# VHH binders against Lactate utilization protein C (lutC): the designs that were tried, part 5

Target 1, 175 residues: Lactate utilization protein C (lutC), of Deinococcus radiodurans (q9rt57)
Amino acid sequence: PLSRAEILHQFEDRILDYGAAYTHVSAAELPGAIAKALGNARRVIVPAGIPAPWLTVGMDVLRDEPPLSHAELDRADAVLTGCAVAISETGTIILDHRADQGRRALSLIPDFHICVVREDQIVQTVREGVEAVAASVREGRPLTWLSGGSATSDIELVRVEGVHGPRRLQVIVVG

## First folded at step 1 (VHH)

Design p10 (framework vhh_7pa5_2)
Fold by ESMFold2-Fast, scan of step 1:
Structure p10 (fold): chain B 175 residues (1-175), chain A 120 residues (1-120)
Amino acid sequence: as target 1 above (175 residues)
Amino acid sequence: QVQLVESGGGMVQPGGSLRLSCAASGFTFRDYAMSWVRRAPGKGPEWVSTISASGGSTSYADSVKGRFTISRDNAKNTLYLQMNSLKPEDTALYYCTTDLIWGSYRPDYWGQGTQVTVSS
């Protein structure tokens, strides 16, 4: 079996291999890392379950209550989410669309996705990842699998007609 | 437009074998991890197996480990599932997918599936 350090290094290597950006920060550094990833982007879609301490005063927070239209989501600079679990061996992040991820459209329509992954959410194998979201599947929750191939310019329709997935993914591992 | 077309299902007796195929089009197949998912009558979807983009790593549900083998041919844009030692509890509609999107959202992208029936 792999050590925890090996699991984290493998996850980073897999994420970078498919062209996503990666950074590893402490909890205290997280708001600054999010702000840095956004750069000059200001309009950020923030699901209701995102912890308030992750947000900085410079952000123009877009709430999805009432639900934003496709055009409004498309005009956002970025979306900020957490995740359900991350799988090291494939570089996969699974969203089960709980409060800190929001409805599926929030992770599919904006061109830039900033995804926060806690160190303790990273498992070694696909099997462990599927087990981690088994309760969500039993509840009938949708799953979104973010991997190197989740959304590319050669896919006309991902899971919503006329929608492509994000062009950029920034993974921020916190712990 | 992404299209996945499953085939190879059928009726078989317990202990029998079937080989499922999934023909992919509308995307760069070789760049994506692929999975098989099944849905038995009256039950929710169950993940069966995943294969990495290169084919270098595979993973299986405990219920099928040792009996099923997932493979891919990136030159043909085709995913396979070799199913051996079939049991009545393997009876289900089998779907291939580029990710683990569970449920009936956009049925077009799940395909029609291929029915596997293992009779008593």
Scores: ipSAE 0.000, ipTM 0.220, lowest interface PAE 11.3, mean pLDDT 78

Design p11 (framework vhh_7pa5_2)
Fold by ESMFold2-Fast, scan of step 1:
Structure p11 (fold): chain B 175 residues (1-175), chain A 123 residues (1-123)
Amino acid sequence: as target 1 above (175 residues)
Amino acid sequence: QVQLVESGGGMVQPGGSLRLSCAASGFTFSNYDMSWVRRAPGKGPEWVSTISPSGGSTSYADSVKGRFTISRDNAKNTLYLQMNSLKPEDTALYYCAKVKGQWLVQPEYFQHWGQGTQVTVSS
């Protein structure tokens, strides 16, 4: 097994290797890191479960209550979410669409996704990641898997036309 | 005008080796995960291997792990699959696949392009 430091380093390496941006900050630095990631972007979709202290006064916060239309999601500059778990060995982040992530459309339609990962949500193996979301699966929650080398043998492939996830991903690890 | 053109297939006896190539054009190759997918006669597509944009991370189906090696040359926009110790069950049409949206690894985001390259392993 890997040490915690090795797990964190491997996760960063995998995320960067996939072309995503990565920042590791303390809880006190998190609002500033989010603001920096946004740059000139100001229209940010914020799920209801996102802690208010993460938000800065420069944001034009778009709440999804009542639900935003497809056109409104498409016009947003970014979406800010947390996550359910992150897997170091594959560089994968899993969303189970709880309150701090929101419904699936929020992470699929905007072109820029800022994902906050708590340090303690990063596990080493795919098995550990799957176990972390087992309760969500039993509840019938959808899962979104972001990036990584986690594909299955004997996978049945289908062609999907006109659907793409965010082209830009900023991962902010807090802890 | 996005295109993927596979080549390098052929007929080989069990235990032999082949190297497949995929020439990519019409997109920024170095920004995307790339995969090899195969389709055996009478079967659906089976994922074989995936490589990250920089080539620093790779993954393999259990059936090919230790025998196949995926690699890429971003300067040439080319994906490779080195296949060693080939078995009759490796007989299939092999496709180069671009992952749609680099951040999503769900099966529905893989796509096949071109006609593929045929690999036949028989005695």
Scores: ipSAE 0.006, ipTM 0.161, lowest interface PAE 9.9, mean pLDDT 79

Design p12 (framework vhh_7pa5_2)
Fold by ESMFold2-Fast, scan of step 1:
Structure p12 (fold): chain B 175 residues (1-175), chain A 120 residues (1-120)
Amino acid sequence: as target 1 above (175 residues)
Amino acid sequence: QVQLVESGGGMVQPGGSLRLSCAASGFTFSSYWMSWVRRAPGKGPEWVSTISYGGDITSYADSVKGRFTISRDNAKNTLYLQMNSLKPEDTALYYCARATSYGDYVFEYWGQGTQVTVSS
């Protein structure tokens, strides 16, 4: 069995292994970390469930209401989401498309995905991760899995039919 | 076009076995995590099992753990579910679903499913 610190370290190691960016910050540092991840381009799609304190005055926030067109999503610099659960042993993040993640197109069309993971959402095993989203599966909600396994992005980067999917992932762990 | 075609269902007595297959086409099968999901009459969908793209990581619902085995053959683009010690409560339509690496989807039902009925 792994300690909590070992679980967090393993998660970082797995995320970095497939080529995604990783940072670990406190709650107070989170808005600054998000802004830094966006860099010079500040246009970000923000699902309705994203907490207002995560946003800074320098962001050009794009709300998905009314729903943004495919062209509008494609022109965004990034999408900011939370997640449902993260799995340490594989470096996997699961979205169940609740309010803080938004509809499926928001995580598919933009090329840059900034995903906020709370420390307490990180579980050790795939089984624990799947159990954490069992209620969403029973509700018939779609799931999106980010990364998975130990392969690099060069091996596992796939083009979804009709869309490209995000090519860059920044994981921000907050706690 | 992406297609997942389930087969191998049927009627079996309690304690019997079945092996389900899912033939995948229209995408790079070896790059995706795959899952089995079932829907029993009058119930919502229930996740059954998941397997990594390489087949080295597997996970199971408590209700099937120790009885079912998920596997895959990437050379044949085929996902399998070996079902042993079947119980009446395993009666359901079984769907295979594609899982992703960044920006795709899981639990897309790409076929009609395959019916498993456990009764005497």
Scores: ipSAE 0.000, ipTM 0.176, lowest interface PAE 12.0, mean pLDDT 78

Design p2 (framework vhh_7pa5_2)
Fold by ESMFold2-Fast, scan of step 1:
Structure p2 (fold): chain B 175 residues (1-175), chain A 120 residues (1-120)
Amino acid sequence: as target 1 above (175 residues)
Amino acid sequence: QVQLVESGGGMVQPGGSLRLSCAASGFTFSDYYMSWVRRAPGKGPEWVSTISSSGSTISYADSVKGRFTISRDNAKNTLYLQMNSLKPEDTALYYCARVYYDSSGPLDYWGQGTQVTVSS
């Protein structure tokens, strides 16, 4: 088994290997880290469950109420979400589309995804990740897998034709 | 409630064939995409094949294309994997797995696996 520090280091390594951006910040640093990741992007989709303190006055916040069309989602600069769980050994992040992630289209259509992961959401193995979302699965909730692992992530993602997902991923680990 | 039970594994020589079966219970089998996944000793899981709920849409990993055939019998709640031209590299525990509700979903339930060993 890996120590907690080894699990966190492995997660960072896998995320960076995939070509995604990674930063690790404290809770106090999080709004600044989100703003920095956005850069000149201003039109940002924000699910209802995202804490207000994470947002800065420079953001043009797009709420998904009523639901945005595919064309509207495609024109957004970025989407900001939390996650359900993250898997260290593969660099995979799972969304179960609760309030802080929003419906599936929000994380699949925009080209830039900023995903906030709490340190305590990172588990070592794929099996532990599946166990962490078991309740959501039993409730019939959809899952989205954001991959960093090669063969393992391929076994856990059945893609819908015509939806490529974000081309850029920024992972912000908070803790 | 959900149960997946694999069978049909064994030991064969290179070039041999095996047919794996997976008996499903505790859910409406005909509503779900199903997959085969394998795990070789000392390695992580590798996706092998997926079949749609009706059986009309099928996909394979590049490593098994042309050698393996996935199929299903919805009346019997059974998933199959016909494995031909087996190679030592195919040695693994083979799992059947249920694909979560729609075709974009991950695997939510796995069986306990059946061992396939290909050796000279």
Scores: ipSAE 0.000, ipTM 0.117, lowest interface PAE 14.8, mean pLDDT 80

Design p3 (framework vhh_7pa5_2)
Fold by ESMFold2-Fast, scan of step 1:
Structure p3 (fold): chain B 175 residues (1-175), chain A 122 residues (1-122)
Amino acid sequence: as target 1 above (175 residues)
Amino acid sequence: QVQLVESGGGMVQPGGSLRLSCAASGFTFSRYWMSWVRRAPGKGPEWVSTINSGGGSTSYADSVKGRFTISRDNAKNTLYLQMNSLKPEDTALYYCARGPSYYDFRSGFDYWGQGTQVTVSS
């Protein structure tokens, strides 16, 4: 078994291996980290369950109620979500589409996904991750697994414009 | 600002070997998957090999599997392709390319070098 420090370092290593960005901040630093990740991007989709203190005055918040169209989601600069659980050994983040993540389209259509992961949501093994979402599975909730990378055979050699799914992932671990 | 510069191409006889290098600058090399793509005269680009950001995972086109080895040195910001048992059909311009990564950029390969020519002839 790995120590907590080893689990966190392994998670960072796996996320970076996918080409995703990673930062680890305290709760007080979180709004600033989100703002920094956005940079000049201001139109951000925010699910209803996202805590208000995470939001900064520079954000042009897009609510998904009533539901945003595909074109509106595609034109957003970013989506901000939490998660259900993160798995260190594979660098996987699982969304079960509760209020802080929103419906599946929110994590699939925008080009930039900022995902906030609490330190206590990071488990070592795939088995532990599956166990953490067992209640959501029993409720029939959909799951989205954010794993870095795509099979090389499934990627166009020159460009993949028009393919749905985030092209940039920023993981912010808070704790 | 992003630059990829290939070197190591040349002329070699069938059965020979060459090692290609790609010097990367203008980005955090260690965070990106890197690939080799080739283009033979009159043909479109053909993917050859990909290596993940840490270097522990590699993949190859069937046409080069067992003959070519991709590797990287993140301390030197350099990508390599060791080519063994070269065949006339390996004759092509070889490009260093950044990517692919689902979570990185809009494009599967967003930056390409100018290429280095490999010619295999008797």
Scores: ipSAE 0.000, ipTM 0.172, lowest interface PAE 11.3, mean pLDDT 81

Design p4 (framework vhh_7pa5_2)
Fold by ESMFold2-Fast, scan of step 1:
Structure p4 (fold): chain B 175 residues (1-175), chain A 121 residues (1-121)
Amino acid sequence: as target 1 above (175 residues)
Amino acid sequence: QVQLVESGGGMVQPGGSLRLSCAASGFTFDDYAMSWVRRAPGKGPEWVSTISWNSGSISYADSVKGRFTISRDNAKNTLYLQMNSLKPEDTALYYCAKLTGYPYYYGMDVWGQGTQVTVSS
């Protein structure tokens, strides 16, 4: 087993390895890190479960109620989500589409995805990650797996077909 | 029209240095992560390095860590690879690649013609 510091370092290395952007910040720094990641992007899809303190004055928040059309989602500059669990050994982030991630279309249609991962959501192994989402699987929740290259061949359980997803991913680890 | 034009290759002796450039056009350069990929004689493509759209995230293949430095100038739509302490094993055609989609697989979007690097005494 790896130490917590080694697990966090490995996760960073894996995320960087497939071209996603990565920052590690404290809870107090998180709103600033989100604002920096957005840059000039203003139209941001924000699922209902996202904590209000993460939002900055520069954001034009898009709510998914009533549900946004595909054209409206495509015109958004970014989507901000949390996650269900992250797996260090493969650099994988799993979304189970609970309130802080929203329905599947919210994270798949916009070209820019900012994903917030709490340090305590990062596990070392694929087995631990699968166990972390077992309840969601039993409930019949859809899963989206975010990972680079051939890592997906070893760990994919459910994937949305025919959709390429966002072109840019910013991972922000908080804690 | 997506266009990537590599330059800066040449012949150097072991231990030498070269700087490669990639001029990008036909897409919004600062929206995409960019990679360098190389193909050595008789081998398939090998990923070398990736840089995120904002330069906040950079990664390297183990074979080049500590010797190569990737950078970008978004104002000039240009990607760079500074290569130091070159080895004969670095001899290859070097390609600039725009990363595809999510989950950002390397080497899938190679549109450049490549630039030849030859390291020989």
Scores: ipSAE 0.014, ipTM 0.234, lowest interface PAE 8.4, mean pLDDT 81

Design p5 (framework vhh_7pa5_2)
Fold by ESMFold2-Fast, scan of step 1:
Structure p5 (fold): chain B 175 residues (1-175), chain A 122 residues (1-122)
Amino acid sequence: as target 1 above (175 residues)
Amino acid sequence: QVQLVESGGGMVQPGGSLRLSCAASGFTFSSYGMSWVRRAPGKGPEWVSTISYSGGSTSYADSVKGRFTISRDNAKNTLYLQMNSLKPEDTALYYCATHPGWGSSTIPFDYWGQGTQVTVSS
């Protein structure tokens, strides 16, 4: 197997190869990294499970409680989520829609997705990634896959009628 | 409830052929690209092949190019894999899945399925 450093390097390479933005920061640097990624984006959707310390006073936070309408989600500048697991060999991030990711619409409708990945959530192989979400599958939770490398754009079609997935992805690894 | 049910596996000698099927239900099959993924004993999952939602585009892992053909029947919600010139290294449990392409794609998974076992041995 690969060392931890090699796994992190491989993950970064795969994410960048697919055209997503990538940064690796310490826990103390995370709020600043999120703010920098947002830039001029003012309205950011934040699921209930996002830790308060990740947020800065300058953010215009939209909470999905009560649930935001499709039009409100479409007009948001960005969504901030965590994830369930990330797979380095393919550059894949899996969401199982727990509290820090929110319902599926939050990761599908906004055009800019900022996804925070803890260093310890990154595994080497697809097998390990599937094993990491096995409990969520047994509970009947939906899964969303974020990845690139498909030779055809048809495969990226989202289920929701008239909706395209985010065109921009910023991955922030914390560790 | 999303279900993907694989079938058509079995035991075959090197050089033989098998045709795998995947019956999909609980989602709009024709809106999703589909893939075959295999897991050999003691190894991690390996991507085998992908087909676009319309069937107009296909791609294959280098290890199976020229030997395997992926196809789909959207009217029957069924994915197929025709496997020719089978080799011992093709021995694996074969799963069907939606393709995790760039962007966001989502299926509520209750289970990937049991897979279908392919054993290539003399």
Scores: ipSAE 0.006, ipTM 0.179, lowest interface PAE 9.7, mean pLDDT 78

Design p6 (framework vhh_7pa5_2)
Fold by ESMFold2-Fast, scan of step 1:
Structure p6 (fold): chain B 175 residues (1-175), chain A 119 residues (1-119)
Amino acid sequence: as target 1 above (175 residues)
Amino acid sequence: QVQLVESGGGMVQPGGSLRLSCAASGFTFGSYAMSWVRRAPGKGPEWVSTITGSGGRTSYADSVKGRFTISRDNAKNTLYLQMNSLKPEDTALYYCAREEYWPHAFDIWGQGTQVTVSS
């Protein structure tokens, strides 16, 4: 296997290679990193499971309770989520839509996605990543994969108006 | 205005070669993965190849591996597809497409360029 440092370096390399932004910060630096990533984007969707210390006073926080309409989600500047697991060898992040990620629409409709990944959520291989979300699969939870991809898989050409993937991704690794 | 304009299609004999180009404008080209997608007469669209924003990673459909090479020049905002050892089965309209964020999810398409392989 790769060392922890090699796994983190590979993950950064893969994320940057497919055009996403990347930063690595300590827990104390995390709120500032999130605020910097938002820049002029102030209206941010925050799922219920996001820790309060991640938020700063400059944010106009949108809660999804009661559920935000499609139009409200489309008007948001950004969404802030955690993740279920990250895979170093492919630069993949998997969301299983638990409390810190929220329902799938929250991560699909806004144009800017800020995804916080804890260092201990990053695994080396695809097999380890799949194993990390096995419980969510057994529960019938939806999965969203954020990846530069590879494949002979069928092309997705059917899009519902107003339901598109984020145009920008900022990955913030904390630890 | 975001636009993709393909060129380089034409008619070739089996075993021949063609190089397709796609000129991009209206967006930060190097920030997006780019793909080639084709549609043969009477068939659905088939993904052909993808290249990441930096050009560091490429992927290919099994049907074209070893024969096609995708590349990009970010300074010129241009995507390329070098097609070698062409087969009649490669006959299709070839589209340049911008990956929105998810693998094989595309938000911007070119008009397409026709490739015909016949003897």
Scores: ipSAE 0.000, ipTM 0.181, lowest interface PAE 12.0, mean pLDDT 80

Design p7 (framework vhh_7pa5_2)
Fold by ESMFold2-Fast, scan of step 1:
Structure p7 (fold): chain B 175 residues (1-175), chain A 121 residues (1-121)
Amino acid sequence: as target 1 above (175 residues)
Amino acid sequence: QVQLVESGGGMVQPGGSLRLSCAASGFTFSHYAMSWVRRAPGKGPEWVSTISGTGYSTSYADSVKGRFTISRDNAKNTLYLQMNSLKPEDTALYYCAKGIRFLEWLPYDYWGQGTQVTVSS
């Protein structure tokens, strides 16, 4: 088995291998890290479950309630989400579309996806990742995986026209 | 238009080997993890193996670890599964899948027709 430090280092290595950006910060540093990742991007889609302390004054927050149209999502500069679980050995992040991730269109349509992963959400193996989301699958929740610079695969599988997916992924690990 | 076309299946004796291929088109192949998933008659889908977009990270189901090797050729948009020491329990339709969707069986034609592997004496 790998130590926790080895699991975290492997996850970073795999995410960077995909071409995605990676940073590891403390809880106190998280709002600053999100702001830095956004840079000049101001219009950010924020699912309802995102903690208010993660947001900074410079953000033009777009809520998905009532649901944003495709054109409105396409005009956003970025989307900010959490995740369900992250798998170190493959560099995979799984979304189960709970409140802090929102519906699948939110992680597909904007060009830039900022995904916050809590350190305790990172597991070593694919099997552990499967086990972590088993309850969500049993509840009938959709799953989406993320790799570097990618749209959510599930949207392409349902044949959504006129979507190109995010070209950029920033992973922020917080612990 | 995403297309995944599997090939390389066949009939083999226990202990034999087969190499499966999956030709992918319609997306930026190197950006996506790819998986092999199998389904035996009367059973649900079983995840077999995953490889990262660049090919530097791989994972395997416990049932195939040490016997199967997943690989990819991003220049040719092709995914491979080398299967050694085949057992009757490996008999199934083998599907190439975009991403790591081992928990969901989708009705869309993104897994292709599959390729049949039959291991019997």
Scores: ipSAE 0.000, ipTM 0.174, lowest interface PAE 13.5, mean pLDDT 79

Design p8 (framework vhh_7pa5_2)
Fold by ESMFold2-Fast, scan of step 1:
Structure p8 (fold): chain B 175 residues (1-175), chain A 124 residues (1-124)
Amino acid sequence: as target 1 above (175 residues)
Amino acid sequence: QVQLVESGGGMVQPGGSLRLSCAASGFSFSTYTMSWVRRAPGKGPEWVSTISSGGSYTSYADSVKGRFTISRDNAKNTLYLQMNSLKPEDTALYYCARSPYYYDTSGHLYFDLWGQGTQVTVSS
């Protein structure tokens, strides 16, 4: 079995191998890391469950309530989400569309996706990842899984429905 | 079924213009980041330009910035490259390429689908 440090290193390696951007920061550094990732992007879709401290004064926050139209989502500069779980061995991030991720259209239509992953959400194996979202599957929640080509059949067996969207992806691991 | 088909290449004089098109079929074109990549004779692939899924973001290689414009028409599933002020150094086979989710903010892009290419020759 891998140590915790090895699991985190493997996850970083897999994400970078896919061509996504990766940053590992402390909780205190997180708002600054989000601002840095956004650069000149101002219009950011923020699902209702995103913690207020993650947001900087420079953001033009777009709420999805009432639901944004396709044209409004397309005009957004970025979307900021959390995740349900991340799988180190495959570099997979799973969204179950709870409050901090929002509906599936939010991760498909904007070009730039900033995904915040807490350190404690990263598991080593596909089996552990599947177990982490089993409750969401039982509730009938849709799943979106982000993977650069290391998707496994085990994830697909559990997945209610999955979506692949082409994005600039910035992964920010916090912890 | 899933396919990219380029057109619009040809022979042109230095200082001339060409407009390349890429027709996409078999996938949801409007949800994909698209790029143009070229290969000059005897050289490796060189990234030229990228456009976001909705068209709001564009980026260009330094060698073409100010001369080339990338655009897309999601209703027609078509990607374009308007090439102005062409130079002999722009002579290459031009590929339309689809990018999945991921690309590095340092400029590293991963492409999972390529067209067959269209030849651009800039010669006096």
Scores: ipSAE 0.005, ipTM 0.133, lowest interface PAE 13.0, mean pLDDT 79

Design p9 (framework vhh_7pa5_2)
Fold by ESMFold2-Fast, scan of step 1:
Structure p9 (fold): chain B 175 residues (1-175), chain A 120 residues (1-120)
Amino acid sequence: as target 1 above (175 residues)
Amino acid sequence: QVQLVESGGGMVQPGGSLRLSCAASGFTFSSYEMSWVRRAPGKGPEWVSTISRSGDSTSYADSVKGRFTISRDNAKNTLYLQMNSLKPEDTALYYCAAGRYSSPWEYDYWGQGTQVTVSS
């Protein structure tokens, strides 16, 4: 078993190893970190369950109600979600598509995904992660596993390996 | 169908006063500790004040202590924030939040916010 500090450090290491961006901030720093991650991107898809204080006045917020078309999702600059659980040993983030994550299309179609992970959502092992989403599985909820959002050298070399889902992943750990 | 609807925001001059209200529906209001949280332009969210379920205990951020008063009316399912001696640095979106936890960020429900602008 690892200490809490070791679990957090391992998670960061795994996320960075996948080529995804990683930032660790306090709750007070979170809206600024989200805005910084967006940079020049304006159109951001925000699921209904995202806390309003996470948003900045400079964002062009796209709500998914009524549901956005594939073309509308493709035109978005980014999507902002929370998560269900994160697994340190593999650097995996699991979405169970509750209100703060929205339907699967929201996390699959836009090229840039900003995912907010609370420190207390990070578990050490795959077993603990699976256990954390067991209720969602029993309810018949779809699950999405995120294992990194950018790694282009091998993808560029292999024609059959198309880019699926977001090309960029920014993980923001808050606590 | 839980709703927290803030009102009472607006523009006021430095030294002025404003009273915010938060109307709650769709949950047992009297079972929740209630808080006000604000987000100023270019800054992260800042916890402002919390009131206990009964209204017997209140707490405030150092920046607003002595100027702001939080209160609640459980019969009307309404939370209030009386803001006196307003300063330009109080300019922010003010959010109503419901939670049973003592942590400023462990809330079950959030409002959409109301804008407060303090300028001359």
Scores: ipSAE 0.000, ipTM 0.158, lowest interface PAE 18.4, mean pLDDT 79

Design v1 (framework vhh_vobarilizumab_d1)
Fold by ESMFold2-Fast, scan of step 1:
Structure v1 (fold): chain B 175 residues (1-175), chain A 121 residues (1-121)
Amino acid sequence: as target 1 above (175 residues)
Amino acid sequence: EVQLVESGGGLVQPGGSLRLSCAASGFTFSSYAMAWYRQAPGKGRELVAGITSGGSTSYADSVKGRFTISRDNAKNTLYLQMNSLRPEDTAVYYCAARYYDSSGYYEYDYWGQGTLVTVSS
C-alpha cells in the first residue's frame, strides 16, 4: 500500500486534475483559508453542523431553516460543507448529507462550493471509500459524489447520485 | 526524449546540509507532479517529498521540518533542500515525474538515475 504522504499527494493531484482548487492548512489556519477562498463574496450558506470557529467576521451566513428556495440558493455566493469521505486514487469526495453538509440542494445549486476535508477522512482506494459510507447506504441516506476520475460498473459508487459536471469547487484539507 | 538528471549528492557529516537538483527535459515540466523518493540499503523505495503542478507540497513524517521541496518551472528544475541530516537519511535519492490523467494508482511516469547521499562521520 501507499504511505500516508503518498495518499495525500495523490489526492491533491487528482483534485487539481479534476479542475478544482486545493489548499492544505492546519486547524488554526482554516478560518483564514475559507475567507481567502471566498474573496469578496460574503453570502454563504452554512449547514447547521458546521463548527462556529470556521466562520469569520464579515460573513453573511444563510441558514437553511426554514428551507431556502431554489432562487435563494442560486443567489448565494457560496456554500460551505464538510464531507463523509474522500478517495485518493480517483479524487472523489462523497457527501452523505449529514448535518455538516445539509440537504442535497445546498451542494448542487450554488455555483461555488467550498468543501472542507479532514486529513483522516482521506482513504486510498474506492473499496475503502465504499466501506466508509456503507452505514449511510444501509440507512437509505442519499449520496452525492464529486469526482474527476472514472467510475466503473463493477463498483458500488457508480450506482449512487453524482455531480454531472465541474462547477467552481475549492477543496480545503485540514490537518 | 524524456530525461531526469539528478545532481548534488555526496558525503556529508551528521547535522550537515545538501541541496539536490533534478533537471528535466523532453516533457512539459510545469504540467507534472514531481517527487523525491529514496532507497536505503536493504529497504524499499519510499516517498520523501512531493510537489504538485500547482506547488502544493507533502512530506514523509521522518523529514518534516528538515527537508524542503521546491520547483522552478521556468528552468524545468526540481530541488530538495536537506537540512539537519542524520545517518538514517543515507540512501540513493530519485527524482520522479507523474502526469495525472484520471487513471491508475499513484505511479510515476518518469524516473531519474538516482544520486547517492551518505551521511557519516
Scores: ipSAE 0.000, ipTM 0.230, lowest interface PAE 15.1, mean pLDDT 81

